# VHH binders against Transcription initiation factor IIB (tfb): the designs that were tried, part 41

Target 1, 335 residues: Transcription initiation factor IIB (tfb), of Methanocaldococcus jannaschii (q58192)
Amino acid sequence: SVDYNEPIIIKENGEIKVVKIGELIDKIIENSENIRREGILEIAKCKGIEVIAFNSNYKFKFMPVSEVSRHPVSEMFEIVVEGNKKVRVTRSHSVFTIRDNEVVPIRVDELKVGDILVLAKELPNIEEDIEIDKKFSKILGYIIAEGYYDDKKIVLSYDYNEKEFINETIDYFKSLNSDITIYSKDLNIQIEVKNKKIINLLKKLRVKNKRIPSIIFKSPYEIKKSFIDGIFNGKDAKVFVSKELAEDVIFLLLQIKENATINKKSINDIEVYEVRRITNIYTNRKLEKLINSDFIFLKIKEINKVEPTSGYAYDLTVPNAENFVAGFGGFVLHN
Short names: E, the ipSAE of ESMFold2; O, the ipSAE of OpenDDE; V2, 0.75 times the mean of E and O plus 0.25 times the DockQ between their complexes.

## First folded at step 25 (VHH; framework vhh_gefurulimab)

Design bb5 (from aa4 with D104S T105D; at its last look DockQ between E and O 0.81; V2 from the best seeds 0.00; counts 0 for: pae E 2.8 > 2)
Fold by OpenDDE, look of step 25:
Structure bb5 (fold): chain B 335 residues (1-335), chain A 119 residues (1-119)
Amino acid sequence: as target 1 above (335 residues)
Amino acid sequence: EVQLVESGGGLVKPGGSLRLSCAASGFTFSRYMMGWFRQAPGKEREFVSAIDRTNSITYADSVKGRFTISRDNAKNSLYLQMNSLRAEDTAVYYCAAKQYYWESDYDYWGQGTLVTVSS
C-alpha cells in the first residue's frame, strides 16, 4: 500500500492529471454506494479511471482500475533512489527489482540499500489536437512556474538576466494588443498584463497556480516541449517552491522521454525542490528486453521508517497488470 | 560593425514630402525596435516615431497624421514617409535601434540626415 501524498498520474474522463493517491481513493470510497469490508480493509469498485502500468513486454500503457482500497496503518517506509526520487510504501508492499534478468516484485521489508529498483524511463505520451499554439504554451509554462493571474491581470516575474525571454513575453502579449506594464526593481523585472481574452482562456483551461493544467498532458509533443521550455526558461534546471508542481513537471518530462534528478534545498528557510533535466540513459541493462523497456534502473540510497501522512495506506487494483506507476519520480509499484 | 545609415534628407518647400531611409547592418535587425529621432538647431533631440518587433507604432503628437514609419526586415531597412512638411520639421533626423523594451536608451544610432523645410 501507498502513502496518502504519493502522486499518481491518472486518466479520468479523457483528461490526464496528477493527483494524490489518498485524495483519489478517499473520494472514491466516500462516494461509493457499495463498500466491501474485509477486516480493516475498505474496498470500493472503480470505473472510469485509468493508471499507467507495464505489460509483459515491459511497456507502459494506460490501464483501467477496477478497485480501490484503504486501510489503517501506523508506519510507512520511504525509499529514496538515485536522483533522489522517492516513494512511501508499507512494509509488506512490493516494488520491482531485477533478478535472473527478469523484472520481479520484492517486498519493501526485504529491500536493502544498494538494491536496484525499477522506475519509469518514459510514460505514455497522449497527443490530441488542442487549441494551444507553441508560443502560448511556452508563456503558459512560465505563468505556471513564475507567475499568477486573477480576474484582472496576469503577473510575471523575471530575473534581470532573462532578457531575451522577457522580450519574447512582451512580444507575445503585444501581438495580442494587450495592456502591458513593466516594473523594474533591483534585479527583478515584473510584467503586468491586462488581457481579458487570455485571462478567460486561462479560466477555461482551468489553469491553477503552481499546477500543470490537464490539457498540457494530452497536448502534442511540440506543445509539451514548449511548455517545458517555458517552465525551465530554456534551462536544464529549475527550482520549485511547490512540491506538487515539481511532481507534475517530472511526470510531464517522462512523457517527453526526459528524466530528471531532484534536490531538496532550503533557501531563506523555505523548502524548495531543484529539478534538473537529464538526457542520459541509465545503463544497467542485462538483456535486450530490459534495454528496450520503458524502465530505468536505479539503486536505493536510503530506506527510512516514517509516519503515515493520513493514518491510512492506499492501493489500486489493475486487472491483468497488477502494477501501476506512482510516487515522486515514477516508481513502478505492485498492486 | 554595427551601422545605421540614414538617407533621403534634403531641401523641400513647405507642404512638400520626403522619404527617409535607414539601412542597418552588423546586428539582427528583426530583433530590435526601431525609431526616428530629430534634432533641430539649438534644441534637444526629440522622439519622432517608433516601430517595435511586433510592428506596433507610436508617433509624436507633432507629426501624427503627417508622418508614416515602416520597416522591412528582409532589407534591414527603416523608413519614414514625411508628408505636409512644415518649417518646424527642419532638423537632423536620426535612426536608432533598441533591443529591450524596458531600457530607456537606444543601443545604436545613425549619423543623421538633414531635412530642411524652407520657402
Scores: ipSAE 0.572, ipTM 0.854, lowest interface PAE 0.8, mean pLDDT 91
Fold by ESMFold2, look of step 25:
Structure bb5 (fold): chain B 335 residues (1-335), chain A 119 residues (1-119)
Amino acid sequence: as target 1 above (335 residues)
Amino acid sequence: EVQLVESGGGLVKPGGSLRLSCAASGFTFSRYMMGWFRQAPGKEREFVSAIDRTNSITYADSVKGRFTISRDNAKNSLYLQMNSLRAEDTAVYYCAAKQYYWESDYDYWGQGTLVTVSS
């Protein structure tokens, strides 16, 4: 079972999004007319939701969820692996390790620092035809990470070192007959863009939520890559104030076959998350099935007892697969 | 070294035509906004026309409808087709290049080419 706040990427009604597993499951249970109880376990049937799970070929796919459940819990364990990826799970929950060249479940209470866990190396890259091009997707990433808009205008602020990107941004909006005002002050350049069509698109994409829109998770590789380049502003690392946005970014990086390390910091009493991109993924496994798998194998750095967020632990059932991907960094969890 | 070299100036009768060219080197031409300016004897240099990196064009009111600016990024060249020339168009014409939308001054200037409109 998994903590309330653990992120999970789901597909629901054709939309792909990252949600808190506890929020998802609480909502399903509270809206169910038929809740089954097995001791302290509350169980509800689930339709129309897919999660990411691996198959017998060690490949990840979206797979249907048949049931969700929750139960009261008094303790959780936070597992931290290489790259500072982390997940909070119950002591009796199983994660995956590798034994005799096979990916097998192992209970959290059997884990030790130094043990190897299975995490996602890459996630399914769903590529639907979308009406967002590469140039807009890059600007959209920048707007989500740094920008502001209201009913009248979009405001983007840049450092002078970003001069060519600023010109590219202006070029793009000019091609759409936008009203553009440019302010330069000190070492900062601010542009204001008035274009009702674009503002309406940002509203439809719910950009004010500061989350990655579903259309990006469903976009072609080149669109995803451009969006990421916009978020990172051409750099290898980005500091996020929003944990949720950092989690979204991690899942998106996995879709484009990248990975990341995470560095949690406190800046002026505010928790921030530095995400650093990694493009050179290596495994020292020799069996071809493992080399060709969607898995990365990482050592446990820490196992810490922590308090549950909601007083409940959460789980979901993926028939036949008996696994799903969740957690900050893409952990593979049993059941 | 950056170089802007104008050509095509000369003597022409009122109502006539000339085509100015500006050959650019030493910078990435397609990334620059390009413009034509002119300076009549004893007067301040004035804006004539500009074309930006998206091919958006601006003309001074005094030349609109008579002059046509264009650029050829493959040849690193800027052009000004001047039709229906008037005596008031007599000036030294300068090619200029600017890199950033927000800066007021042009970064690079040519030496100029003289256009004389008289009978």
Scores: ipSAE 0.345, ipTM 0.758, lowest interface PAE 2.8, mean pLDDT 89
ESMFold2 (binder alone), look of step 25: mean pLDDT 90; pTM 0.908

Design bb6 (from bb1 with T54V; at its last read DockQ between E and O 0.85; V2 from the best seeds 0.65)
Fold by ESMFold2, look of step 25:
Structure bb6 (fold): chain B 335 residues (1-335), chain A 119 residues (1-119)
Amino acid sequence: as target 1 above (335 residues)
Amino acid sequence: EVQLVESGGGLVKPGGSLRLSCAASGFTFSRYMMGWFRQAPGKEREFVSAIDRVNSITYADSVKGRFTISRDNAKNSLYLQMNSLRAEDTAVYYCAAKQYYWESEYDYWGQGTLVTVSS
């Protein structure tokens, strides 16, 4: 079973989003009309929700969830692998490793530092027939990462070193007949943009939540790439105050076949998360089925006993697959 | 080497028309905001018209409705169609280029072309 706060990417009513597994499952159980119990385990049927699971070809797909469950717990184990990817699970929960050149489940209480775990190398790239401008997607990424808006205006601030990007931003909003005010102070440029249609679109996409909108998770590769370029502003690393936004970005990077390392830092008593994009993650496995798989193989750096977030642990059933992807960095978990 | 070369100036009677051209080279024309300025003898140089990277246009009040600015990025050229010319339009007309929206000064200037409106 999995801790309350662990991120999981889901598809629900045509929308793709990253949620906390505990929040999802608590809601389903609390709204269920027929909860069954097996000992301390509360179980509810689930319809209309898909999670990411691997199939017999070691490829990830969205697959339906049939049931969800929760049970009280007093302890969790945090597994940290290379790249500082991490997940909190119960001792009896199984993750996946390689033994005898096969991908097999292994219980958390059997793990040791240095063991190899199976994680997601890439995730399904769902591409719906949608027409989203690359320029819009890049600017949207920047707004989510750095911007502010209210009912009247959008406010973006830049260093002078971002000269062409500032011009491109102004070009974009001018092409939409926006009222633009530019302030230049002490090597900073601030742009205020008044455009009711754009502000209403940002509200519709719930950009104030500072989360990646579902339409981005469902967009073509080039749109996803442009959005990511907007968030990272041409750099290979970005510092996030929001853990949830960092988690969203990790899942989106996996959809475009990129990966990242994570560095948790404390700056002026504020926890921040540095996400650094990387080109290659080391692997020493050469079995042909595994080479063509959606898996990456990472060594365990730490296994630590921790407190559960909610007093419950959570799980879900994916018929025929018996696995799902969750956790900060895309762990493969057995169910 | 950056060059802005104006042409099309000359002598014209009041009420007449002229079309000014500015040929640009040595920079990426489409990335620049372009403008026309003019300077009468003994006076300060004054703004006439500007056109930005996305064809948004501004005019000085004194020329609105009489002058039309345009640009052709494929030909690296800026134009000013001047109609209903008046004696007070007599000046040397300068082509100018600016790279960044937040800068008040233009980076490059032409040598100018003389427009004389006289009976």
Scores: ipSAE 0.503, ipTM 0.836, lowest interface PAE 1.4, mean pLDDT 89
Fold by OpenDDE, fold request of step 26:
Structure bb6 (fold): chain B 335 residues (1-335), chain A 119 residues (1-119)
Amino acid sequence: as target 1 above (335 residues)
Amino acid sequence: EVQLVESGGGLVKPGGSLRLSCAASGFTFSRYMMGWFRQAPGKEREFVSAIDRVNSITYADSVKGRFTISRDNAKNSLYLQMNSLRAEDTAVYYCAAKQYYWESEYDYWGQGTLVTVSS
């Protein structure tokens, strides 16, 4: 079973989104009319939800969930691998490793530091035709990363050394006949944009501050790429105050076959997450199937006993796969 | 070295036309907004027209409807078509380049070309 806060990608009603597994399952169970109880285990049937799972060819795809469950728990184990990707799971739960040139499940209580775990190298890239272009996508990425909007205006913040990006942003909004005000103070430049059409578009797309809109996860590759370029603004690393946004970014990167390292740190007494893009994907090329897989193979750095977040552990049933992707960085977990 | 070189100036009768050109080198032309300025004898330099990176255009009131600014990024060139010229248009005309929208001053200036409107 998995801890409450572990992020998971789901497809629901045609929308792709990142959610906390605990929130998802609690909602399903609490709204269910027919809960089955097996000892301390609460089980509910689920329809209309898909998660990412690997098949016999070691490829990821969206697979339907048939049941969800939760049970009380008093302890969890946090597994940290290379790149500082991590997941919290129960002692008896299984993750995946490599034995005899095959991907096989292994119990958490059997793991040791230095063991290899299987994570996602890439995730399914769903591409639908959407009504946004690359320029807008890039700007949208930056708005989400370093800006905000309300009913009246869009505000973007830049460092003094980002002058060319500032000009690019101004060009875009000028081309749309926007009202633009630029504020320069110390080492910071702020752009204020008034454009009702763009603001309405943001609302139409259900854009929330400090979250990746669901439409981006199903957009064409070039749109996803542009969006990511906007988020990072030409840099290899970006610091996020929002853990959820960091999680969204990591999953989006995986959709375009990019990986990242994650560093949690404190800046001015604020907890932040630094996501660094990795251009070189580390793969085990010894075995053809593994080479061609959607997997990345990372060593365990730490295994720590921790307290459960909600007092419950959570699990999914994925028929015909018996696995799903979840956790901070794309862990492959047994169901 | 950054250079802006104006050409096309000369003597013209009132009501006549001239086309000024500015050739730019030493910087990425397409990344700059461009402008024309002029200075008459005994007067201060004044704004004539500007064209930014997305071809948004502004004119001084005194030249609006008579002058047309344009640019060709492929040729690193700025142009000013001057029609219906008047005696008061007599001045040295300068080409200028500005890199950032929020800056008040232009970064680079040409040496100027003389335009004389006289009967």
Scores: ipSAE 0.721, ipTM 0.904, lowest interface PAE 0.6, mean pLDDT 91
ESMFold2 (binder alone), look of step 25: mean pLDDT 90; pTM 0.909
OpenDDE, look of step 25: ipSAE 0.642; ipTM 0.893
ESMFold2, fold request of step 26: ipSAE 0.457, 0.432, 0.360; ipTM 0.812, 0.795, 0.753
ESMFold2 (binder alone), fold request of step 26: mean pLDDT 90, 90, 90; pTM 0.912, 0.914, 0.911
OpenDDE, fold request of step 26: ipSAE 0.707, 0.705; ipTM 0.900, 0.898
ESMFold2, last read: ipSAE 0.434, 0.428, 0.456; ipTM 0.813, 0.802, 0.817
ESMFold2 (binder alone), last read: mean pLDDT 90, 90, 90; pTM 0.910, 0.913, 0.913
OpenDDE, last read: ipSAE 0.705, 0.692, 0.710; ipTM 0.903, 0.896, 0.898

